# VH-VL binders against Phosphoribosyl-dephospho-CoA transferase (mdcG): the designs that were tried, part 2

Target 1, 226 residues: Phosphoribosyl-dephospho-CoA transferase (mdcG), of Bradyrhizobium diazoefficiens (q89xp2)
Amino acid sequence: MTSPCKHGDRPPGRHDLVFVSPAGWRAMLDARDDLAADSLLARWPKMRWPTIRRRALPHEATGVALGLPLPPSAGKKRVALLVEIDHVASVARPPSLQQARAYAPRNWWPTLDRLDGLALRHSVDARVYGSLAWQSLTGLDYVTGRSDLDVLFEFRSETDIDRFVADVAAIETSAPMRLDGELMSADGAAVNWREVHGGASELLVKSIERVVLLDRHQFISGATGS

## First folded at step 7 (VH-VL; from d3 with heavy chain S30D, light chain E55Q)

Design e1
Fold by ESMFold2, look of step 7:
Structure e1 (fold): chain C 226 residues (1-226), chain A 119 residues (1-119), chain B 107 residues (1-107)
Amino acid sequence: as target 1 above (226 residues)
Amino acid sequence: QVQLVQPGAEVRKPGASVKVSCKASGGTFDSYTIDWVRQAPGQGLEWMGRIIPIWDIAKYAQKFQGRVTMTADTSTSTVYVELSSLRSEDTAVYYCARDSWEGYYMDVWGQGTLVTVSS
Amino acid sequence: DIQMTQSPSSLSASVGDRVTITCQASQDISNYLAWYQQKPGQAPKILIYDASNLQTGVPSRFSGSGSGTSFTLTISSLEPEDAATYYCQQYDNLPYTFGQGTKVEIK
């Protein structure tokens, strides 16, 4: 099967940032007393911070399922949102490593710089999700002393994936945090980088719609377009 | 500084279709919503619809429903509007515009494409 | 659909005059309103977003005010280069809609 990978062909993903329109926020706040009463949630539309795409629950067959992870100071919870597609105003990629660097703890900077250089050398688009992403997006304190660095590595057909993950592992040996990274193919399917580095013959492949177990070669072939 | 580059002019006969491109220069469209707005000669601005390029999903104004298609090719940082079954009343300048990051207002505009529909 | 009505349709004023343009929305749109300037043969250019915030590079003689259903664009001291057509636009809900425009001419 020869399906050329194009960056622009990526389907909606689990890490996409989703901005809700004014009408969308109004509809949600009118329907949800818990949202309307929360002072931090009331700031979300005012500050125009995004939400994040999440997997829909069975009863959510209509609409776009979104999540809103609150910072630890607000109880470290995720607010589930559901909006009509017409209330999606914009969709953005997660923050780049470079964009997130200034919001990271100072002792993370050498690791971020090494990952950024590695990504450039391997033709990988590296972005953050999780606590560092939300700290970068909002300026609120999400990163704690126990936080992982959550990196999304979008690779291309020319990427030497095996060499890349070996170099990620080398970087982690000196890192002050655990690297919880995902390798994402051009079609939006992702696997944990450790499964690839560890030589697993079957990989747990995640997408917005499902989680499936695929043979290693199936993922690599689909990911590289070879 | 991102610029939106459009062709200058297109001429079509009534009943034909036209496809107008809008390409980002000095950046990409990946994280921004793109609107299409037209302006007939001597008239005001008319919103035609918008596209979310990452999802390649569009919403159209009711007036154009069934005649308009908007698509995106993020690999080339280009979006398109195609208008079919052209009438002389479709003669207008067609603008693409990039929304603010949150998708609220139009902060960068293309220079416009004059589409002339005449026999 | 949210109707946006501008007044006046046109005006003529002298350099140095204060110019006021109004925009009425058919329903409450909070502050989700932008003002654009368009000169002949050019694309529109954003002046003001969120009813009152000046876009980067816009001269301070431009200001916007209002909320809900009534909005105003003011040019405190008209300059020759301000001769243009001005449009308001709501982004509270789809479809996005524009006012009819106000043509400002220099006497």
Scores: ipSAE 0.808, ipTM 0.914, lowest interface PAE 0.8, mean pLDDT 89
Fold by OpenDDE, look of step 7:
Structure e1 (fold): chain C 226 residues (1-226), chain A 119 residues (1-119), chain B 107 residues (1-107)
Amino acid sequence: as target 1 above (226 residues)
Amino acid sequence: QVQLVQPGAEVRKPGASVKVSCKASGGTFDSYTIDWVRQAPGQGLEWMGRIIPIWDIAKYAQKFQGRVTMTADTSTSTVYVELSSLRSEDTAVYYCARDSWEGYYMDVWGQGTLVTVSS
Amino acid sequence: DIQMTQSPSSLSASVGDRVTITCQASQDISNYLAWYQQKPGQAPKILIYDASNLQTGVPSRFSGSGSGTSFTLTISSLEPEDAATYYCQQYDNLPYTFGQGTKVEIK
């Protein structure tokens, strides 16, 4: 009797926001002398800002691998952090397009609205990551004139992915920024939407656990090989 | 406004197990941490553990390790705590509570479930 | 584990009185402290978070102060509806721990 796949348990995914306990922050920072002088890192836990889940590095110690992107004003440094699972205080999904909209440049608003509408029509859950997400989360200046809009499109089995990405591409033609982003399946596996739109037979599929080349049809069908 | 709804009461015999539910009304657990706190009659508050439903990770107080299991059903916005090998000392009101956004303090509480363990 | 010690365990005061409850932590928890109010037969309700921040909807007569290891909850002018048990709780680290509680009674 195959235990019914508990529908709801999304594995920890890339781009998930991770809040760390106060003790966890102390532990992380105490382990990193190189970060002791960074004023933003000292401020980060005080401001209750999240980190982002990342893939573990090769040979990285056991724990929850976290990323902290610093704003352009701080050199756009990406800080790699590691925390014990017990110090994970909360987890959140990336902000929605709607949530992030208020923090975006005004000339981005039409594109954001179009993408939001598109996502709704295709029953895709669209989330923002990258510079716009961090700008919305922190209130710090992350978005520049060279910034891309990074969108995570969580699709379902019934989603017409080919049509969806074609529509995304169409929106980009009138967008003031480049549209970057990933198509993410229910199992957390993700592909750059441009690879899909380009008609590649093999796709570079990224998950929290691994990076693999998969057949396009396998990815679309959700058969990301266990 | 999010409310946490719990059953009113449960009665069990010593050695039995009890599973208490906590359902979110008016919201979801998708981005929240849930704590379980119990209170014996006339006593203070005791933290039992927490669960992060979206990752299905839980941390338990050492006192309850081996006897407690917290689970989440995101599809129904329900969290459960199961306590096994019940003793008379486990007689208490069991509360679920939602933590703040960052998962620190408990800002929303269920009404509590009275679990009575009696022979 | 971080131990939280409240004082006093109980007190009786008159309407209009200033009431002070203290909580001491066994280690430095910065400002990661919450105060809860619990009335008989009810679930706890948060009053103060981060040692001194008043939760939305809580009367201004409630205030919190302190940092590190010593914290205080103050009711500037006690009201009849303030009869309850109050708890401090640290959230600096797991396991979360509560004070023993302070029962406030109205004379």
Scores: ipSAE 0.893, ipTM 0.957, lowest interface PAE 0.5, mean pLDDT 93
Fold by ESMFold2, look of step 8:
Structure e1 (fold): chain C 226 residues (1-226), chain A 119 residues (1-119), chain B 107 residues (1-107)
Amino acid sequence: as target 1 above (226 residues)
Amino acid sequence: QVQLVQPGAEVRKPGASVKVSCKASGGTFDSYTIDWVRQAPGQGLEWMGRIIPIWDIAKYAQKFQGRVTMTADTSTSTVYVELSSLRSEDTAVYYCARDSWEGYYMDVWGQGTLVTVSS
Amino acid sequence: DIQMTQSPSSLSASVGDRVTITCQASQDISNYLAWYQQKPGQAPKILIYDASNLQTGVPSRFSGSGSGTSFTLTISSLEPEDAATYYCQQYDNLPYTFGQGTKVEIK
């Protein structure tokens, strides 16, 4: 029943990876016949792969709501999990672009290298989510011929966001895949990079709490002022 | 090659508090759980609790609940343990340790801080 | 809490001897057990994780075995630098708990 201190920490993010303890897995497997009956799901704890934070449903008032994205060969479903806070063993940021590179199709490598260089020049922390992230975390085949590159761009207060998205757009023009990227502030609020590049007057801002439509200037000034 | 840097020694009187720092050198704590373990002179290892720095969530061993607080400052890659209402039996070396990525075992240890409680 | 009991509490052996240290858990902890070495004046160092996996950089004379409630650390041929105290630790469930330690001395 203890609550974490809120001040001085990064709030739980939409893309945080969550490792479940041995006791947590045992409790879930004992309670969930669907987990024990699925050979891949039953193996998740043995492989020590993480899960991902998700928004809680209304009936999930207590605990930590987690998702377990399965690969396309298993129907590309996301299994819903709910664990006690004491069963959270570790929390990690999504894989870095550099960490994920070795698991990407070879024809993606030039684009990944250009994005990594761009991120360094703009003081942006580039990470992956979606199919490439889960392929890098598990070694299972998540990336298909029609997969997007899902990139999380964690910018800082000094980042020139408009210049950054213009450079992302330039990289996409010769990319072998669609870049499906989010710009995330330090407080976990995120927008799609295309909305910013396209000059939209209002942006769809996502956080773990909710999804809100904000004026472009409200988001950009808040992000650079935080 | 992450290294955990702690101060070498602290001296306190009974009834005081002590706050011990643990700083990551050559990396950050942003994807790892940190444990605190103490060792009284000539004694074994005693787990005090752990903190998940990115969420600033801590769990304490029952023995220390009410006297211990663990916090994190991710901007400086530093975690802290604070122990209040010190007694002479709190004299010990206090270690921080970084867990494996999945948060299971302690694979990187600080060199320890000797806290001496005496009048 | 899961209690961890080590045996023996101390031992003395000659260089080249095979040394075994046992650890008993008060309940089934599967393979969620680590072994640590602590030399005088130093922090503990991980040797073995998941009961039997050798940590990178640890000499191959160290090995671990067991599952469930009974675990063994073996030093196949004792070296002078192996004089230390050895601890087992379970990470099956919180709170994490350590064995009381086994002090290994060179005759």
Scores: ipSAE 0.800, ipTM 0.916, lowest interface PAE 0.8, mean pLDDT 89
Fold by ESMFold2, fold request of step 12:
Structure e1 (fold): chain C 226 residues (1-226), chain A 119 residues (1-119), chain B 107 residues (1-107)
Amino acid sequence: as target 1 above (226 residues)
Amino acid sequence: QVQLVQPGAEVRKPGASVKVSCKASGGTFDSYTIDWVRQAPGQGLEWMGRIIPIWDIAKYAQKFQGRVTMTADTSTSTVYVELSSLRSEDTAVYYCARDSWEGYYMDVWGQGTLVTVSS
Amino acid sequence: DIQMTQSPSSLSASVGDRVTITCQASQDISNYLAWYQQKPGQAPKILIYDASNLQTGVPSRFSGSGSGTSFTLTISSLEPEDAATYYCQQYDNLPYTFGQGTKVEIK
């Protein structure tokens, strides 16, 4: 029993934003005393903020596993949610780098601009997750002086991945934060950019369903469509 | 400003199928839920179902279960509704609508496709 | 399924009149209700969402009120271009459902 998906559908991404319906929120708040008692969580439906897709736990055989990351001021925890597929109202891609820029600290802007330019040159779709994503989605303070920049780089078959990660490393040398980036293939599988840059022969590949160690060639072959 | 573009009209015989397209122009729909609503001549609005394009999954109103299929092609910003085993009662204007970002209400509508089912 | 009942089914009014249309839900739907306007030969257009919020570009003579099971659309001063059919729609729970419509004509 896995998360519900229609036969032949594109697999859900591990970073997909998921909006819960009014009925879905009502069902969760009625069933979960911890959610109903938290003032921010009780407000979440009124604010129309999304949740995030997460990997299901073994006992979560039915439904859609979601997470709700709270800001540092609220204890910086991730609340686990489980909803019926009928209570998923909408699914959105994570915010783009460009969409998130206005919500980043000003001293991050040169790095974001360089990454956006790099993504354009390599035909990579660059999006954010983590603290900057949630700051841009909610307007609440998620980014701190210790925060990483969490970026998803979705590459295409023509992408020179080795050159791309070398250019990311060059950008990081002058960045005011650590770049915690993932290279994501078309099927939603992702690896940390540093493993690729470091020349690792085997990569830790993460998807919504599993984590597996793949040969570098196997991952790159999937990304190029060959 | 996004617009949803649909074909103007389709004619079919009873028992046939029809597939109606809905294409986003001046924007994208991949991060938005798309609803299909029909309106028989002189009648009100009837919700048929909705599709979540990124996941290419749909939910159908019970009345249409087994006869309707909704699909999405996010690469072309197009969704489709296919209705099979057509009857004369299926004569209607078929609208697509893009929901608000959170997927609650229908904020952008296509112009509609008139599907006529007649012998 | 949540049934939505509108009244009246039709009305005729003069330019400048205050027009009121009601919508009754068979269950509590909180404020998860939209109002749509459909002019002859056109697609529907959203006027009001969340029972009372005016959509961008909609004239201020339109307003919505209500919560729970009882909702009202008001046109404070009817204009000739307001001749249309008006629909309420709930989005509290699937399946989404519409009222049967209220046709507004100018005398």
Scores: ipSAE 0.826, ipTM 0.927, lowest interface PAE 0.7, mean pLDDT 89

## First folded at step 8 (VH-VL; from f1 with heavy chain G27Y)

Design f4
Fold by OpenDDE, fold request of step 12:
Structure f4 (fold): chain C 226 residues (1-226), chain A 119 residues (1-119), chain B 107 residues (1-107)
Amino acid sequence: as target 1 above (226 residues)
Amino acid sequence: QVQLVQPGAEVRKPGASVKVSCKASGYTFDSYTISWVRQAPGQGLEWMGRIIPIWDIAKYAQKFQGRVTMTADTSTSTVYVELSSLRSEDTAVYYCARDSWEGYYMDVWGQGTLVTVSS
Amino acid sequence: DIQMTQSPSSLSASVGDRVTITCQASQDISNYLAWYQQKPGQAPKILIYDASNLQTGVPSRFSGSGSGTSFTLTISSLEPEDAATYYCQQYDNLPYTFGQGTKVEIK
C-alpha cells in the first residue's frame, strides 16, 4: 500500500523561477571568470531578476542547477549556473497568461485570452515560459517576430488531455504565433503537447531528474514510475 | 489584501512541543517564502528560519537546528512551525512573515502567537 | 553569521525633531538592508528596503541611506505616532539577522 503522496510535496520543476541570495550570486559569479565581462550578468542580481531551474548536466557538481537566458540583443546565450541549496532565497511559479499579457505584442492578446479561458474550463493551470516569460520578468526585449508562445499546462488526473490538446491546436490555427509548450503532471513530469496531439504511443517525458520514453497511457495516468 | 493569520496563544510545559500555524491569503501562496521570527518579552527580533512552500525546503538558524521543523500545506495555504524540547527561554511571541518575492525582506507579518513555556 | 549593531539602543526626542538611527554590519552587505518599525503590542512593519527604498504607504519623513557596512534611518520630523522600536535587518546571506533595536520615545 504505497502511502498516498502527501499533496504538498511538489518536486522541483524545470520551469520554476529561482531567486538567489546576494551572497549566492557573488559566489556563482566569482567562480566563473568567463562571465566576468558580461555586463548584463553583473546587472542581473541588482535588478533582482530570477533564474530558472534546470536539469543538472552529466557530471555536474552537487548543487541546484540554474539557467539564465540572455535576450536576443545579448546573443541569446544560455548561461548555466550552479548554486548551493542554502543560497536559494525563494522559488516562484512562472508567470500566468494574464500576468504576461501586458508584455506581449497586442496581436497575441486574443490567443492568450483564449488559452487562459481554455485552461480555466479544463481546470488546467497555465503558465508562460520562454521568451514571453522573460520579457515579462525583466522588461527586456525577448519576443521577436519569430518567437513562439511557450506555455506550461499543469493538468490533473481528471483532465481530458486529448480534448484539451485538440482545443489548443484549434486555437493555434488562428494564432499569429506558433504555440509551443508542455503538459506537466503533478509529479513534475512533462511532455510536449504536440507529441500528445500527434497520437504518439510513446512520449518523450522530461523531468528535473531524467528524460525517458514512456507509454502514452502511463504518462496520462500519472504512473511515471517514480 | 495580503494577510497572515496566526492563533492567539499557546501554553506548554517544559520538554513539550508546540506547533504554530500561519494561514496565508490574498496572494499566490506557493510563490512566496515564509519566514518565522520570534521575540522574547522585552527583547529584539530573532530570525528562526524560512520555508519555501513550493519545494517544501526549509533553512533554520543554527540555534534551532534539531528542535525546529517548518512545514507547508499548499492545499490550505498554511505554514507551520514546530518547536520541540521547549524551555522557559522559548517563551516568546512567534511571528510568521511573508518574504518579498525574491525572498529577501519581510513585507507582511502575522499578528504573532504568544507561546508561554511554564511549569 | 553577519552581526548587525544598532545605535543608539534608545533615544528620546521632541515632536518635530530630526531623529537618526544607525546600523553597522560586520561585513559588506551592499544595500541589502531593511528597516522595520514595531509599536508596542504590534507586529513589525517594514519601512525601508534595499537600504533606501521607501515601502509603499510609509510617510516620506522616513528615509534610509548607506551601503556596505554603515546604514542610517532618518526621521526628518518626528511625529507622536513614530514612538516605536526600530530594527535593521540584513538579507545578504542566511541566516537573516536583526539589529538589537532602537527604542524611540517622545518627550
Scores: ipSAE 0.916, ipTM 0.965, lowest interface PAE 0.4, mean pLDDT 95
Fold by OpenDDE, fold request of step 12:
Structure f4 (fold): chain C 226 residues (1-226), chain A 119 residues (1-119), chain B 107 residues (1-107)
Amino acid sequence: as target 1 above (226 residues)
Amino acid sequence: QVQLVQPGAEVRKPGASVKVSCKASGYTFDSYTISWVRQAPGQGLEWMGRIIPIWDIAKYAQKFQGRVTMTADTSTSTVYVELSSLRSEDTAVYYCARDSWEGYYMDVWGQGTLVTVSS
Amino acid sequence: DIQMTQSPSSLSASVGDRVTITCQASQDISNYLAWYQQKPGQAPKILIYDASNLQTGVPSRFSGSGSGTSFTLTISSLEPEDAATYYCQQYDNLPYTFGQGTKVEIK
């Protein structure tokens, strides 16, 4: 008897920020001799910076798979970490467009504001991930002249996705940066907004558990959770 | 302003269950963990556990394992703690508290709910 | 579990006195310690986090120090409103644990 997933429980998201306990940090770092020389990683827990939830790798040990992106100054290395669930201290959503705005280049502000307004009009929850998010979270320089704006758009069943992505595309035409991002359903399944905008019949759907090709209508209707 | 609101006092018989609510407001509910701490009359603070609302994951102190259940309702921004198989020793004020953003210390507290277990 | 031991369990001091409360951890918890004040009939309130950081809105007469296994809460000049029970709490690891508390009374 599969306990009916109570509608309100959002599955862990691929972009969720994860805070790890101090003991958890020690355990993670102690298990990784290859990271011992990295001064930034040593500072990370002291600065109370989060990690990001990632999909587990094949054959990865049991635990919560975490990612830590280092800034360009540190070679843009993505550190894969694994922590026990008991060492997860807290989880937060990525920063909002508004929260991240102060950390963005000034020429990005009009685009951020337009996207924020668009999201509001469509009852979409827009969050920032990628370089701008990490710049916002750490105060370190992550955004460069080549950086994309990565936005997670959490949509609802009532959202006109086709119209929404068309409007996103329209905003991009005047944007100083490329707009990347994902449309995320309530069940945590996500698709690149460009695939949707391109009119693909099949979409590459990513969740914390799997990557699958789904019919466009199946994704939009929220039928991904069966 | 960040607020955690708890119900008034609850009275239960031994062997019964009690469910205490904690309604959160003034912040992004799904971005903070909630801890539960109880205090028996004239005693110190005892951490019971915490819940991560966004993941619906809880960690309990070993003492309460098997008897305690923490749940979160994101639609109402409410967290619950349920304690079963109540004993007289479970008589206490039960506090919900918002953990810091990192989930480390408790920066905002509810007013507490007095749970009395009496035959 | 990490054990937190406070000393003393109770003290009585006069207004204007310097009050010191200690907390000892059973293991090294670095600076991952908080201090709380609980007045009679009220919920606890955080005073100090990260062993020495004063919480916003807390009077400057409160200070925290220490690292590793030994920590101290100091009230530089005791005020009547400081009559309360004080608790230390470690957050180095789950389960979080509190000290047994120190009751501060005003003579």
Scores: ipSAE 0.912, ipTM 0.964, lowest interface PAE 0.4, mean pLDDT 94
Fold by OpenDDE, look of step 8:
Structure f4 (fold): chain C 226 residues (1-226), chain A 119 residues (1-119), chain B 107 residues (1-107)
Amino acid sequence: as target 1 above (226 residues)
Amino acid sequence: QVQLVQPGAEVRKPGASVKVSCKASGYTFDSYTISWVRQAPGQGLEWMGRIIPIWDIAKYAQKFQGRVTMTADTSTSTVYVELSSLRSEDTAVYYCARDSWEGYYMDVWGQGTLVTVSS
Amino acid sequence: DIQMTQSPSSLSASVGDRVTITCQASQDISNYLAWYQQKPGQAPKILIYDASNLQTGVPSRFSGSGSGTSFTLTISSLEPEDAATYYCQQYDNLPYTFGQGTKVEIK
């Protein structure tokens, strides 16, 4: 019986930043001989860089499933980690557009600012994930000339989603990069904004627990199905 | 300015429960963990546990397991600690503290709440 | 649990004196140690994190050193306002644990 999400408590999200205790890092790395030679992984806990929450794989043991994307210079390898819940030291939301702005290419700034303004007007909480987020978090080079801007739009029940995504699409027309991103409901379920904008009757809804097809109206209303 | 505000004092009888609030302001509430630390009169600091507000997950020191509950209300940016089955030995100043970004050390403290357990 | 042992439990020194407080961990905690200052009737305040990093706003007369199992807090020149109890805390692993404290008094 999943305890009813108390009004306002967001379930763990797929894009949540997870900080691991020093002991937790040692435990994770000691369990992975294949990672012992990776200099960036050795450096990661020392630099106090976070990991990202991911969905657990079906065969994974009990724990918190974490991801660590390495930068392009390190082959863009995605490292999958698993940590015990007791070694989770802290959790944070992804960087805001404002926080990430200073780390973005200058030609991205107008688009970031427009998206930030749009989010504010619609009472949407906008966060960045993907390459720009990691660039902002680590100071390492993640963003390339082919990088998309990945944005998480946390909307509320009052949000005019159709209008919002139309405005996002309008911003993209003048953007130097592709705008990728997800619309996230209060329950943590998320859909690609392009799918919503495309007028699909059924949406591919992703959560930390599952991927499901939902009716568009059900998703927008926050009814992600029990 | 980052602030954690607590009530001044609470008085309880042995066997009762006490719930202490900690209202946070001046920062993004759901991006930091909150630790609870208590200090008995004339004694040192004792870590009780921490809560991750965004996940509503808490970890408690073993000494308090079964008697302590930490909760977070994101709508009010308030964290609570409840201690049940109170004993005279639970008389202490209870501090909430914001953990660092990584959740390691405590960089901002509440002013503390004196909880007195007396018959 | 990781045990933290401070020494001494108390000391008395004059203004201008160099004061040294030590903290020993029961196991290797690398540099994951913080120092706090607590004055009577006040909440603790962080002074040092990561064994040697001075917290913003803390006077430069405070310094931390050490790694592994042995750590030191130093006050290079004691000021009257430094009369307080000092605590070390490890954050290598949960549960977080504090030293017993060192009371510093001014002569």
Scores: ipSAE 0.902, ipTM 0.960, lowest interface PAE 0.4, mean pLDDT 94
Fold by ESMFold2, look of step 8:
Structure f4 (fold): chain C 226 residues (1-226), chain A 119 residues (1-119), chain B 107 residues (1-107)
Amino acid sequence: as target 1 above (226 residues)
Amino acid sequence: QVQLVQPGAEVRKPGASVKVSCKASGYTFDSYTISWVRQAPGQGLEWMGRIIPIWDIAKYAQKFQGRVTMTADTSTSTVYVELSSLRSEDTAVYYCARDSWEGYYMDVWGQGTLVTVSS
Amino acid sequence: DIQMTQSPSSLSASVGDRVTITCQASQDISNYLAWYQQKPGQAPKILIYDASNLQTGVPSRFSGSGSGTSFTLTISSLEPEDAATYYCQQYDNLPYTFGQGTKVEIK
């Protein structure tokens, strides 16, 4: 797999998995009765499951903003967490598409295999987020019959993104699920693949700091890393 | 296979600086924390600090704060530790180690770099 | 900082002997403790994590026990290749800290 950017030049991404230290979990459980009272949340540190990076709210000026999506059986609750930087023990990339395959419904496998092949041909790093990611990380039932496949496509400066999204669209025509994919540039900015494929003149660009509308030209020019 | 490769030896005079490299291979570099541990001759292991490469942030043991800098270069899958204002007491083997995926213990170690500080 | 104290500092035992090494933490660290083996001229190697879980590829004669503040590494039947220095390490809170080490020699 590719390392898309130079050292020190890449901001942290929205989809980064974050492991909280034992001391960090203890501090949160001591301070938050709602966390301590939930049997699944109380056992999260014992299971060694990560959390996910999220955009900080304005009043969260210090610390690392994290999210913890619970499975549908727990009401699809999203738990907001805020930890001190010293309580971040490790940071990891989301599961690769290949790693997540074994946890997907069997009727998804042909689509996953085609996406893997496409990513290889274009030198794109394909990873999952959303329900399939959390199913692969925890073994709990996150994927339902109405779930999207959420894929993160990290592209490189040499990637022809217009040809790539056209091929993604071709794969989706026979897929058993909706493909909710994001194209992510080396600087961590991301757009939904459908906006690029659809030819929109303005794209909704998401980063850890902001969500903004940019001209297609601005994203594509900046997204190539040039 | 997971490997951390370090240079074998470095020699410096007191007052100088040394920068030790640690090149990682065989795993997703961006997904693991790296610790640095040193061992003076005949002595035990001493944790110096750790770096989270994808965020390029480090935390140092208090003893080393102000003299140590850890950096990561994701394009070459390499981490560095730099120790300044060297004294003879800094003579030691300096190990890099990959932490477990959750960042707890050190599951893969480099073979170490002997840094000798002599008059 | 959490201080880790190992006992004994050294020991000498025969092949086939049962060997025990203890590690005391200055405060409750639950089970967040690892054991390492270091042979002369080599880097340390992980043996045990989370106090009692054997790392893949480590012989089953090694075992760990304990929780809270008191921990034990046991070698059920000492082999010649087990001559080494053994270290405990806590990872409950930063800074991570090691015990002073226990040198195990074959008689």
Scores: ipSAE 0.794, ipTM 0.908, lowest interface PAE 0.9, mean pLDDT 89

